# Ledger of designs, part 5: VH-VL binders against q9yh85r1066to1250

Target 1, 185 residues: q9yh85r1066to1250
Amino acid sequence: ASCIVSGYGHYLTFDGFSFDFQSSCALVLCTTIHGACERSDTFPTFTVTVTAKNEDRDTSLACVVKQVEVEVFNYYIVIHRAYKYTVMINNERLYLPLKLGQGKVNIFAFGFHIVVETDFGLKVVYDWKTFLSVTIPRSFQNLTYGLCGRYNGNPDDDLVAAGGTPRFGVTDFVQSWAKRDTFCR

## First folded at step 1 (VH-VL)

Design n9 (framework fv_navenibart)
Fold by ESMFold2-Fast, scan of step 1:
Structure n9 (fold): chain C 185 residues (1-185), chain A 120 residues (1-120), chain B 107 residues (1-107)
Amino acid sequence: as target 1 above (185 residues)
Amino acid sequence: QVQLVQSGAEVKKPGSSVKVSCKASGYTFTSYDMNWVRQAPGQGLEWIGQISPYSGDTNYNAKFQGRVTITVDKSTTTAYMELSSLRSEDTAVYFCARVYDFWSGYEDYWGQGTTVTVSS
Amino acid sequence: DIQMTQSPSSLSASVGDRVTITCKASQSISSYVAWYQQKPGKAPKFLIYAASSLQSGVPDRFSGSGSGTDFTLTISSLQPEDFATYFCQQYDNFPLTFGQGTKLEIK
């Protein structure tokens, strides 16, 4: 299943729930490490974080994805829209294409997009502007947390906060997945 | 250190209201939601409601809907729970508790409790 | 509302015993279950979240298991400080609901 962030703060979860929110904070979009990491030797772990930027304070339509972070296999991959066709891997700027861990992670350009793929089926696609998608295989059902939801087949279950508690509204849901060291609205 | 300090014991008459306070310290007040839970003498725990100090949004247990109001004062980092139309069945210890989350490492913090006695 | 039913309501045990407390949800709640310990006159203490994950500082003799509707808290070798009341709680949906509690008493 795929989780999509499109343009101007529009989110579509793995289970098909959609919501809108504008934030300049770093937000955890999808992670497998929400609780205790149990039997991590049998399943790979990862985290995808997104940070948006408003290009024009007078309109929500000017919101872009500024930065995408992917943590997987002990690689900290940072994709920043100002540095097209490059990524930062563990604080080193590198040019595409890249093959990490003998093919465990592949990072390459596809048209106007950057693609991060893993050997277990995680696929992150970003257009350097407004479109971001995260695709995971079926084997991750009930193993993910974050703004993309639980991937459990129930869209009514997707507004689960960082602590696992349901949220009344989208504002608190999104805020619960934001890094605490940034101001969010 | 994270601390939640609640107001002192109250004795109220049936039909009146009570407002319990919970002063938070040792963390960023607006970063964590606050739960209110009560426990009648010799009974189990009962969830009253939750508030986000950041947004002001609340969720109340339907059992208390219309009688309970949860608020926050950001300037004093204090949460309040007001319960109206008190009955003898409302006699309980009332607790505030900070909701755990991913960023806090799932650490759960509770106030010491406030005893509310409703007597005629 | 999701009902949480604990069994037994009380039990007597000796230091060193293996103790099992069960909790049943009226509908599937995946793994959104927490377990609490409460001693007389004190606020509840968080033991377990996500059905099986121990909170930091909780002794490893405590363990949780289960998913869906049936959940278990186990104390593998009871210590004197473990005599208390234990509660399960679901946090899958509002309103948050607790089991009625299990009082663990010394024999």
Scores: ipSAE 0.014, ipTM 0.594, lowest interface PAE 7.5, mean pLDDT 82

Design o1 (framework fv_ogalvibart)
Fold by ESMFold2-Fast, scan of step 1:
Structure o1 (fold): chain C 185 residues (1-185), chain A 120 residues (1-120), chain B 107 residues (1-107)
Amino acid sequence: as target 1 above (185 residues)
Amino acid sequence: QVQLVESGGGVVQPGRSLRLSCAASGFTFSSYGMHWVRQAPGKGLEWVAVIWYDGSNKYYADSVTGRFTISRDNSKNTLYLQMNSLRAEDTAVYYCARDLYGDYEYFDYWGQGTLVTVSS
Amino acid sequence: DIQMTQSPSTLSASVGDRVTITCRASQSISSWLAWFQQKPGKAPKLLIYDASSLESGVPSRFSGSGSGTEFTLTISSLQPDDFATYYCQQYNSYPYTFGQGTKVEIK
């Protein structure tokens, strides 16, 4: 299933729930179960984070997707819209295409998009502007958290705050997944 | 390990030109955005210009637009500031600074500065 | 342009004092603010970034807080090495702008 971020902070979860929220905070889109050693040993762990910010004062957009962070296989991958066709991996900026861990992670350009894909089926696609998608395989059903939801076939329970407690209202939900202690409005 | 060393400052008459250089070492220069920031004697800091990692985008403060040109040579790990039509109010210590992870980011390293004095 | 205003412009303090410097932005800059320390004849040194994140190697007595338009730098127990001028700087948008500076002087 795919989770999509588009058009000024429009979100569509893995289970089809949609909501709108504009924030300049770093927001956790999708993350596997953390701290559970048993499940971490069985399935690869990853986290995808998105940050929006004004590109400049003269654009018609209130905000764009400024930065996408992907943590997987001990690689901390940062995609920044200002540095097209490059990524930062563990604090070193590298040019595309890249093959990490003998194909465990592949990062490449496809048309006007950057693609990050793993050997277990995580796929992150970003257009350097406003479109971001995260696709995961069926094996991750009920194993993910974040703004993209639980991936369990029920859109009504996708609003799960950090720590697993259900939250009411979009603002509380989004703020619970912010990486900064800044109020995200 | 990271070092930024400015050079090219000096005394110059109004209306003349001067070119500053900033030599970078200890990091992958071509992966970082670079800025010029100046400080007039006894005054505060003023941002001057930025150039993106590959030279594709540049922005300037209004006070220097049309007179100053920022450029870089990634093969030489060097940042430049070409200053034309210099005025007395351009007198300042000029610092180069590195931004982390692209534009709209903070400065983590600064050079020691080079003094430019514009006087008749 | 985003105007950055610091207060106070100068403060006198003694070793061991708790010192607070404020910085106000003319419009919201979210958390995109850094604090720098500058000593006479030296380049500025980064202390705090993203309003509240302590730069590696900076003593824990320094802390930052705030978001939107109002920000604070606090030194919990002033040391002799802390007498300097402090600047806030926004990096929300171009042009980048600095506050006018706050000089921390020995009492």
Scores: ipSAE 0.007, ipTM 0.544, lowest interface PAE 8.9, mean pLDDT 81

Design o10 (framework fv_ogalvibart)
Fold by ESMFold2-Fast, scan of step 1:
Structure o10 (fold): chain C 185 residues (1-185), chain A 120 residues (1-120), chain B 107 residues (1-107)
Amino acid sequence: as target 1 above (185 residues)
Amino acid sequence: QVQLVESGGGVVQPGRSLRLSCAASGFTFSEYAMHWVRQAPGKGLEWVAVISYDGSYKYYADSVTGRFTISRDNSKNTLYLQMNSLRAEDTAVYYCARDWGSYDEAFDIWGQGTLVTVSS
Amino acid sequence: DIQMTQSPSTLSASVGDRVTITCRASQSISEWLAWFQQKPGKAPKLLIYDASSLESGVPSRFSGSGSGTEFTLTISSLQPDDFATYYCQQYNSFPYTFGQGTKVEIK
């Protein structure tokens, strides 16, 4: 299933719940890491984070995706809109295409999009402006958290805060998934 | 014209209190997080405190926690810093600064500063 | 707290020289770093935000680069107006912290 971020801060979760929110915070879209839990797992872990910016100061009417962060297989991949067709990997800027870990992670351009895909089926697609999608295989049902929701076939369970409790307000929900010691609107 | 103007500085004895104000003009004050930053004479910059656009969130440097209180009045376009139990090491020029992008980002606009001298 | 360390603390350069100032964070701060210029008796002025974005109205001879823990501010051709102290500042997490400053003296 796919989770989508599109123009002006529109979100569509894996289970089909949609909501709108504009924020300049770094927000966790999708993660398999929940709380400070130390446990054995049979699935790869990953985190996808998105940061938006207003195109025009003093207004919230238009925003773009400023950067996308993907943490997987000990690779910290940063995609920034200003540096098209490049990525930062563990603090080194590299040009596309890239094959990491002998093909465990492939990063390439497809048309005017950048694609990050893994050997277990994680696929992140970004258009360098307003469109971002995260696709995960069915084997991750009920194993993910973040703004994209739980991927359990029930949209009512998608507003789960970083502390693991359901939230009813969108603002509260989004703020709970901010990565920085700061605030979101 | 975007402008921040600090006031309220002066000479004060150790242990006393002082309240600083920062008047904002030329922009929608209520949409921006605001900060206080200080600079001791001949020294570098030190971040002091932040307040969110609506006043619901505040954070302080450890050196001033429990003694200073940041607040704002959006109806008056004014930021405040209440300084209690002042110490000699609080002597500095105090600047107010605006976050770019309406959230906790870089400081794009600064006031001219107001000098606070704590001496006995 | 995140420690910000600048090098050098002072430098002297001639008009037309290329000047580079380095800033190191004790922990990764992503791109959440700004560079400020402060002239004697004046408030600081924003030059660069998000590590590499040039603030409107700032001359193109100023540029920033880096991410994570290593950052640089470069002045490609130093001018007399560039006599100042330069500060880096992280805004990744609270408390915000500044570098100790680099004083640039024009010979």
Scores: ipSAE 0.005, ipTM 0.491, lowest interface PAE 11.7, mean pLDDT 80

Design o11 (framework fv_ogalvibart)
Fold by ESMFold2-Fast, scan of step 1:
Structure o11 (fold): chain C 185 residues (1-185), chain A 121 residues (1-121), chain B 107 residues (1-107)
Amino acid sequence: as target 1 above (185 residues)
Amino acid sequence: QVQLVESGGGVVQPGRSLRLSCAASGFTFSSYGMHWVRQAPGKGLEWVAVIWFDGSDKYYADSVTGRFTISRDNSKNTLYLQMNSLRAEDTAVYYCARDLEYSYGYPFDYWGQGTLVTVSS
Amino acid sequence: DIQMTQSPSTLSASVGDRVTITCRASQSVSSWLAWFQQKPGKAPKLLIYAASSLESGVPSRFSGSGSGTEFTLTISSLQPDDFATYYCQQYDSYSYTFGQGTKVEIK
């Protein structure tokens, strides 16, 4: 299943729920880490975070994806739109293509996109501008949290806050997944 | 450790050209975006231009677009500013500055000492 | 371009005073705002980045706050070494722009 972020802050969750929201905060799109008690020794853990930038130079709204962060296998991977075809890994800037952990993580260019793939099926695709997609295998059903939702086959259950409680509004839902160390409007 | 040293400034007549250099040391030059910032005598700071770490993209202030060209030579750890069609209003101290990961929260973390350019008839 | 306006343009203060400088952007710059200190004949020095993050080696009496279009630099107890000109700078979009500067001078 795929979760998509597209121009002007449009989101489509794994279960097919769509919503629009604009924020300059770093937002947790998808994570398997929900708390110490929910730590899994069976499945790999990862977190994908997106930070957008509003470039409205006239009266219309224009929003681009400024930065994508992927944390997996103790690699902290930062993709920034200003530095095409490179990534920052644990504070070191490297050129594509890259094979990390003996193939556990592969980072490469495909056309005008950057792709981050793992050996367990996580795939992050970013076009350096407005399109970001996160794809996970069915084995992660009911194991993920964040703006991409629960991945449980029920769109009604996708609005789950960082604290694990259901939210009834899109604004409350999005704000609950903003990182506390993030500067935003 | 990190050092940026500008050179090439001087007195030049209107309409002429001048090339500034900035020698970098103490860090991996090829991993950083670089900027030129100027300051006219007794005035505030004005951003001039930026060049990405690999030289693939450049941006300029409207006041210098079409006249100034920013470039870099990563093998020599040197940043350049080619200034053409100089005008009296280009008179300023020119600083080179390091941009740590553009928009990663560390703008212009290191500056050179500056080089004075005087455009005078 | 995004215009940055500082207030006041100059202020007179005594050692030990609390000093506040305001910076206003013509449109939102989120938190992509930095504060610099410049002494006569010297290059500017970064004090604060991302609106409120203190640069390493900068004394704790300096602090920054704000987001969007309104930002503030505060010096909690002015020291002799703090008499200088202060500039705010947005780095949300090219062209990067600076405020006109605020000169902090001895009363």
Scores: ipSAE 0.006, ipTM 0.479, lowest interface PAE 14.1, mean pLDDT 80

Design o12 (framework fv_ogalvibart)
Fold by ESMFold2-Fast, scan of step 1:
Structure o12 (fold): chain C 185 residues (1-185), chain A 126 residues (1-126), chain B 107 residues (1-107)
Amino acid sequence: as target 1 above (185 residues)
Amino acid sequence: QVQLVESGGGVVQPGRSLRLSCAASGFTFSSYAMHWVRQAPGKGLEWVAVISYDGSNKYYADSVTGRFTISRDNSKNTLYLQMNSLRAEDTAVYYCARESTYYYGSGEYLDAFDIWGQGTLVTVSS
Amino acid sequence: DIQMTQSPSTLSASVGDRVTITCRASQSIGDWLAWFQQKPGKAPKLLIYDASSLESGVPSRFSGSGSGTEFTLTISSLQPDDFATYYCQQYNTYPWTFGQGTKVEIK
């Protein structure tokens, strides 16, 4: 299933729930790591994080996706909209196309989009502006957390915050998945 | 314009039931947690209940737990409060309120009641 | 439950005065505190959120300060429209609780 982020801070989860939220914090969209980093040859771990930015601080209509981060197979991949057709991997900037880990991760351009694919079926597509999608195979049902939801076929589930605590409002839910630092309270 | 309009209030005898409605307009109702807050005549504000954006989570004040049920119909942009086993102490103006929640990188938060309805009076009297 | 206590319960003031209302929480609530204004027969109106952030459309003469357990709402130069009852509210922990209110009345 696919989880979509579109301009103006619009989110569509794997289970088909839609919500709106404006934030310039780095938000965990989808992760298989709940609480602690765990590794398995059977179930690879990954995390996809998104950071948005308002182009015009006086209106949410100018909201864009500033940065996408993909952590998988010990690769920390950063896609930044200001540097089209490049990615930063473990703090080194590289031009597309790229094949990492003998094809475990492939990063390439397709039209106006950048695509990050893994050998287990994770696919991240970003247009360097307002559109971001995360697609995962059915084998990850009930194994993911984050803003994209649990991928369990039930949009009526409790919002699962970082740390496993249910949340009541969309903001409480979103803020619980924010990578808070000194500049993001 | 963002607006909340309550209805369903009235005079009712102790032990009976009443259902309040709150019609929302001007915003994406399904994205917000909603609350009921009451105020007895001449008294202060008392929080009653909350319901999550999707209706999956609810929390109640101890004074109404087991008697009141909060619910919502996102397809109709309407919030409800089913009040059973009413007591004289439930006499109050009932307000619905939106939990306005958003975060900006400026560190600006809001998790307070930014929009309130006009209120609907419930009188429990014999 | 977190108990919110306001002082004073009633305050008499004249137009142009500097008015200060205090709110105390029975345990630390960080800065998860809002201030509301209520006029007779009307719904409450949000003035301040997160202890010190001014709500859009609220006059700059209103300001909030404090963190943890002690909070203050200040009106720097009281106007005729400011005679009302003011409530603090914590939204740190359910159940959310309000102070008992402070009535600001004309001297």
Scores: ipSAE 0.000, ipTM 0.456, lowest interface PAE 15.8, mean pLDDT 79

Design o13 (framework fv_ogalvibart)
Fold by ESMFold2-Fast, scan of step 1:
Formats: C-alpha cells, sequence, structure tokens
Structure o13 (fold): chain C 185 residues (1-185), chain A 124 residues (1-124), chain B 107 residues (1-107)
C-alpha cells in the first residue's frame, strides 16, 4: 500500500483516507516506532519525515516538499530539494546512485525522481518538488503510525496521534506528529 | 575551526563590475549551501543570494536579480559573487554565510558561521 | 516577501535589567526564525535558532520564544557585553528577510 503527499498539502493514507493540511513543521509521515521506546519485534524499524516550504507568500501553489528524511538500518538519509540528485547520510553528502549495507538500501534516480528502497519492501519516491510517496508491504499491517495512518484496512481510525490517542480533528492530528515542539501552521 | 574569509571589495564607479570571493576552511565546503548577505552603512541586514552545495540551484533577492551571479568552485573551497551593473544602493559590507547541518543529518538553512565581511563602495 | 518588524527600534537599559525584544512576521513562519547579535564593526553572531534553541556557547541568559507570527528574544539579566544590535531573521521561505534591528544601548 502507498501513502501519498501531493500538490499543496494533500495527503492520502495507506487505508485510503484523504485530508488536507499545510505546515512548515517536520512531520512524521510513517514510523514503526511508537512512543519514546523502540518496539521489541522481528520487523525492521523505520521513520519517514516530511517538511514543506512555501516559496511564494501570495499563493499556496508555491508550497513544495522541502525535505524528506528516511531513518532505516541506522542510516539517517536526508533528501533536500535544493540538493538535487544527492542525499545526506549520517552527516555526509553523497551522489546518487548508492548501495548501502550490501544492498539493504538502494538510493537512485528514476527519471526526475529520487527513489529510496530497502530489501524488506519500503519504497520512498520524491520528485524534488511536490510529490512524495511511501510504499510498504502488507507485512507491516497494523505496525505503522504517523500521518499515513495505521495501515490496518480501516480508514475510519487513521487519525491516531503520536501518543496512540485517537484524534477527531485534522489540525490536532497533524500537530501531534510534528517533530518540533512549537505550534506549526 | 570553521573560517570564512571574504575578499574583492573596493571602490567602484556606477555601472562597473566587481567579483567577491569567500575562502572557506574547517568544514567540508562541498556539502553545504552558501549565502551572501549585505549591510549598507548604518543600516540593517539584507539577504542577497544562495547557492546549493553543487551549484545546481541558486536564488536571488529581487534587488539584485539579473545583475548579480552567485557561483562556487568546490575544488578550491571558494564562493563567488559576480556583481554587474553596480548602483549606489549596492554600497554595503558583503558577508558570506554558511548553512547549518544538524548532527542527525537534518539540514537547516539558518546561518551558523559568517565571514568578517568585505566593503563595496559604489561612488563616482 | 515576508516582512519582519522588530520592536522597539532602540532600547535603553542598565546592567542587570531584563530586556525583551519582539519580532513580528507578516505571515506565519512556524518556528523558522533565528536571532543574531551584532556589535559595531563585527559580523552577526547566531544566538537562537528555530525560535527557541540556544546556540552552543551562547550564555543561558539569552532565550527565545514564540511561533507563527510573534517572537520574543529575552535577556534575563543584561551584562555589559550585551549592548549591541539584535536582528531576527526568517528562513521559512525565499527571500530570507531580517527585521530592521533593535539597538540595546546603555542608559
Amino acid sequence: as target 1 above (185 residues)
Amino acid sequence: QVQLVESGGGVVQPGRSLRLSCAASGFTFSSYGMHWVRQAPGKGLEWVAVISYDGSNKYYADSVTGRFTISRDNSKNTLYLQMNSLRAEDTAVYYCAKEYIETSGYTYEYFDYWGQGTLVTVSS
Amino acid sequence: DIQMTQSPSTLSASVGDRVTITCRASQSISSWLAWFQQKPGKAPKLLIYDASSLESGVPSRFSGSGSGTEFTLTISSLQPDDFATYYCQQYNSYPFTFGQGTKVEIK
């Protein structure tokens, strides 16, 4: 299943719930880590974070995805739109293509997109502007949290806050997944 | 450790050109975005231009668009600002500034280090 | 462009005073705001980033707060070394813009 961020703050969760919200905060889009402690299970852990930026004060049409962060296999991968066809990995900027961990993570260009894929089926695709997708295999059902929702086959319960508490408002839901401690708009 | 040293400033007549340089040391220059910021005598700070780590992306303030060109040479750890068609209102101290990168790999665009500045005076 | 407005433009204070400087953005910039200190003839020095994070090596008497459109820099107990001009700067969107500056001078 795929979770999509498109255009000017449009979100589509793994279970098919859609919502709109514009924020310049770093937002946890999808994570297998719930709460302050990492889970003790046999599945790989990962976190995908997205940060948006408005490049034109007079129109929401200039809102772009500024930065995508992927944390997996102890690699902290930062994709920044201003540094096209490169990534920052653990504080070092590297050119594409890259094969990390003997192929556990592959990062490459596909046309004008950047693709981050793992040996367990996580796939992150970003167009350096407004489109971001996160695809995970069905083995991760009911194991993920974040703006992309629970991935449990029920879109009615996708508004789950960072503490595991259900939220009924989009603003509260999005703000609960912000990485920064300040109020974001 | 981190050091930025500007040079190339001076007195120049309106309509002429100058090229400023900023020599960087103490960090991996090719991994960071770089900016130019200026300050007119007795006035506040004004952002001028930015260049990405590899030179592929650039953005300019409206006041200098079409006249100034930012560039870099990563093999020499040097940032440049080519200033054409200079006007009296371009008179300022020009600073180069480095973007921050958090130890977690998160890139921020605020300025953690500045050079000492180089004075450009446009007068007849 | 996002306009940054500081108040006051000039502030007279004595050593030991609590000083507050306000910065207002013409539109929301979330927490994408830095504060700089500048002394005559010197380059600006970073004090606060992300609205409230203290830069390494900066004395703890400096603190920042705020989000969205209203931000404050506070110096809890002014020291002689703190008489300078202070600037706020947004880095939410290009062009980056600075406030006009607040000069903190001795009474």
Scores: ipSAE 0.006, ipTM 0.547, lowest interface PAE 9.8, mean pLDDT 81

Design o2 (framework fv_ogalvibart)
Fold by ESMFold2-Fast, scan of step 1:
Structure o2 (fold): chain C 185 residues (1-185), chain A 122 residues (1-122), chain B 107 residues (1-107)
Amino acid sequence: as target 1 above (185 residues)
Amino acid sequence: QVQLVESGGGVVQPGRSLRLSCAASGFTFSDYAMHWVRQAPGKGLEWVAVISYDGSDKYYADSVTGRFTISRDNSKNTLYLQMNSLRAEDTAVYYCAREGYDFWSGYPFDYWGQGTLVTVSS
Amino acid sequence: DIQMTQSPSTLSASVGDRVTITCRASQSISDWLAWFQQKPGKAPKLLIYKASSLESGVPSRFSGSGSGTEFTLTISSLQPDDFATYYCQQYDSYPLTFGQGTKVEIK
């Protein structure tokens, strides 16, 4: 299943729930860690984070995806829209294509898009502007958290906060998955 | 490997201007928000200003708003602080600092420069 | 603006002592608090972020706790290298604000 972020802060979760939200904070889209304070060693773990930029404070329509972060297999991969066809991996900027961990992670260009894929089926596709998709295999059903939801076949359960607590509205839900740097708040 | 080196400090008379620089190396400068923090002699730390990774957003402490301008040149890996209308109360060591970050949360100032002393005196 | 108040301003301690420093915020900041160490003539060094998370490379004798408005930094067994000034800093909202500092000096 796929989770999509498209034009101006539109989200579609793995389970088919859609919502709109504008934020310049780094937002955790999808993670296999229940509550950001613990990791599991029994399954492949990963986290995908998105940061948007609003290019005009007077209108929410000017929002673009400025940065996508993928943490997997101890690789911290940063995709930044200002540096097309390159990625930063563990603080080193590298040109595409790249094969990491003997092919455990492949990063390459496909048409206009950048693709990050893993040997277990995680696929992140970004167009360097407004489109981002995260695809995971069915083996991850009920193992993910974040803005992309629980991936459990029930859209009503997708509003689960970072602490594992259900949230009433979209604003509380999104803010619970925001990484708070000093710029964001 | 990560280094921040400030320069441009010195003695200056009240009402004058001074420009500080911070040269960054050992990391992808354009991916990080950068801050200026100052410390008056024998006093505590005071946050001064922040600039986003691409220079599009800036925030300032009320004490320097309208007088100081933060800027950056990502092609030169350099952060700047233009200080106008300097006052005796601006006398301090000025540090540049990088905003830390990981996948779990952002956090402040994982690396600091050595500081550069600015003395505003007649 | 959120005001950060530290106590004590100065404390005298011996090597091996357990040292506790308190930081209070004028309003709730959840767990968005960091602790820094500063030695004379040097830049500050990050010790703890998000109230209780130990920065990589920082000795395990340092720990942080608290949430909301009251926070503590604890050094379980003071070492010679730990005589320094310690600052708390909130990063819940702008402007970023620091406590006034706590100087840990030799007894």
Scores: ipSAE 0.006, ipTM 0.542, lowest interface PAE 10.7, mean pLDDT 82

Design o3 (framework fv_ogalvibart)
Fold by ESMFold2-Fast, scan of step 1:
Structure o3 (fold): chain C 185 residues (1-185), chain A 123 residues (1-123), chain B 107 residues (1-107)
Amino acid sequence: as target 1 above (185 residues)
Amino acid sequence: QVQLVESGGGVVQPGRSLRLSCAASGFTFSSYAMHWVRQAPGKGLEWVAVISYDGSNKYYADSVTGRFTISRDNSKNTLYLQMNSLRAEDTAVYYCARDEYYDFWSGYSFDYWGQGTLVTVSS
Amino acid sequence: DIQMTQSPSTLSASVGDRVTITCRASQSISSWLAWFQQKPGKAPKLLIYKASSLESGVPSRFSGSGSGTEFTLTISSLQPDDFATYYCQQYDTYSWTFGQGTKVEIK
């Protein structure tokens, strides 16, 4: 299944729940890590984070996806819209295409998009502006958390907060998955 | 493992400028907001400035606003503090410190500090 | 800005004593409080985060408690290495603010 982020801050979860929210914070879209001690030897762990920013200069209501972060297999991959066709891997700027870990992670351009894919089926596609999709295989049903939801076939459960407490309001839900940093308090 | 090493401190006359550097190693520098914190001789800790992980956002303490500029170079894993129009009250040991960006729900803040670099502003 | 006030400003203690330091915030900060230890000539070291979570590598004799506006750092059995200045810090709201510090000295 796929989780989609599109312009205007529109989100579509793995289970088909749609919601809208504008935020400049870094938001956790999908992660297999629910807490500090929630690790698995059976399945790979990963986290996909997105940061969006409004473009106000052109009297536009469009929200651009400024940065996409993928953490998988101890690779921290940062995609920034200002640096097309490059990525930052563990603080080193590299040009596409890239094959990491003997093909465990492949990063390449496909048309005007950047694709990050793994050998277990994670696929992240970004258009360097407003469109982002995260695709995971069926084997991850009930194993993911974040704004993209639980991937359990029940859209009513998709508003699960970062602390494991169910949230019923969209604002509360999104804020629970925001990376609370210095500039997002 | 995680190391922060400040440099650039020294003795400078009032009204002059000085630039501090903080070299980071042992972690993904580009994932963390970074702070400058100072401590005047025999006094407590005072926050000075912060910069976001990508350098797009910056905040300053009121005491240094308009005089100090924080910046970073993620390709070099280095944090900077440009200090202009220095005053006697800016005399302090300056520390760089890491803000825990990816562990915010663990409640980390200022989990690693550099050794500090002394700045003395005197006539 | 949120003002952080520590009590006492200085205390004299002997090895083996139970030491308690209090920190008060001018408004609620939930659990977003950290405690730091600073020895003379050294950088501060994180001891406790999120009011009560012990940082990795910090001895279990250190503990933190409290929420809202009143917080406490306790050292259950003071050791020679613990004679230092201790600071509380709130990180709930911009800008970051520290307490004035509590000096724990031998006597």
Scores: ipSAE 0.000, ipTM 0.468, lowest interface PAE 12.0, mean pLDDT 80

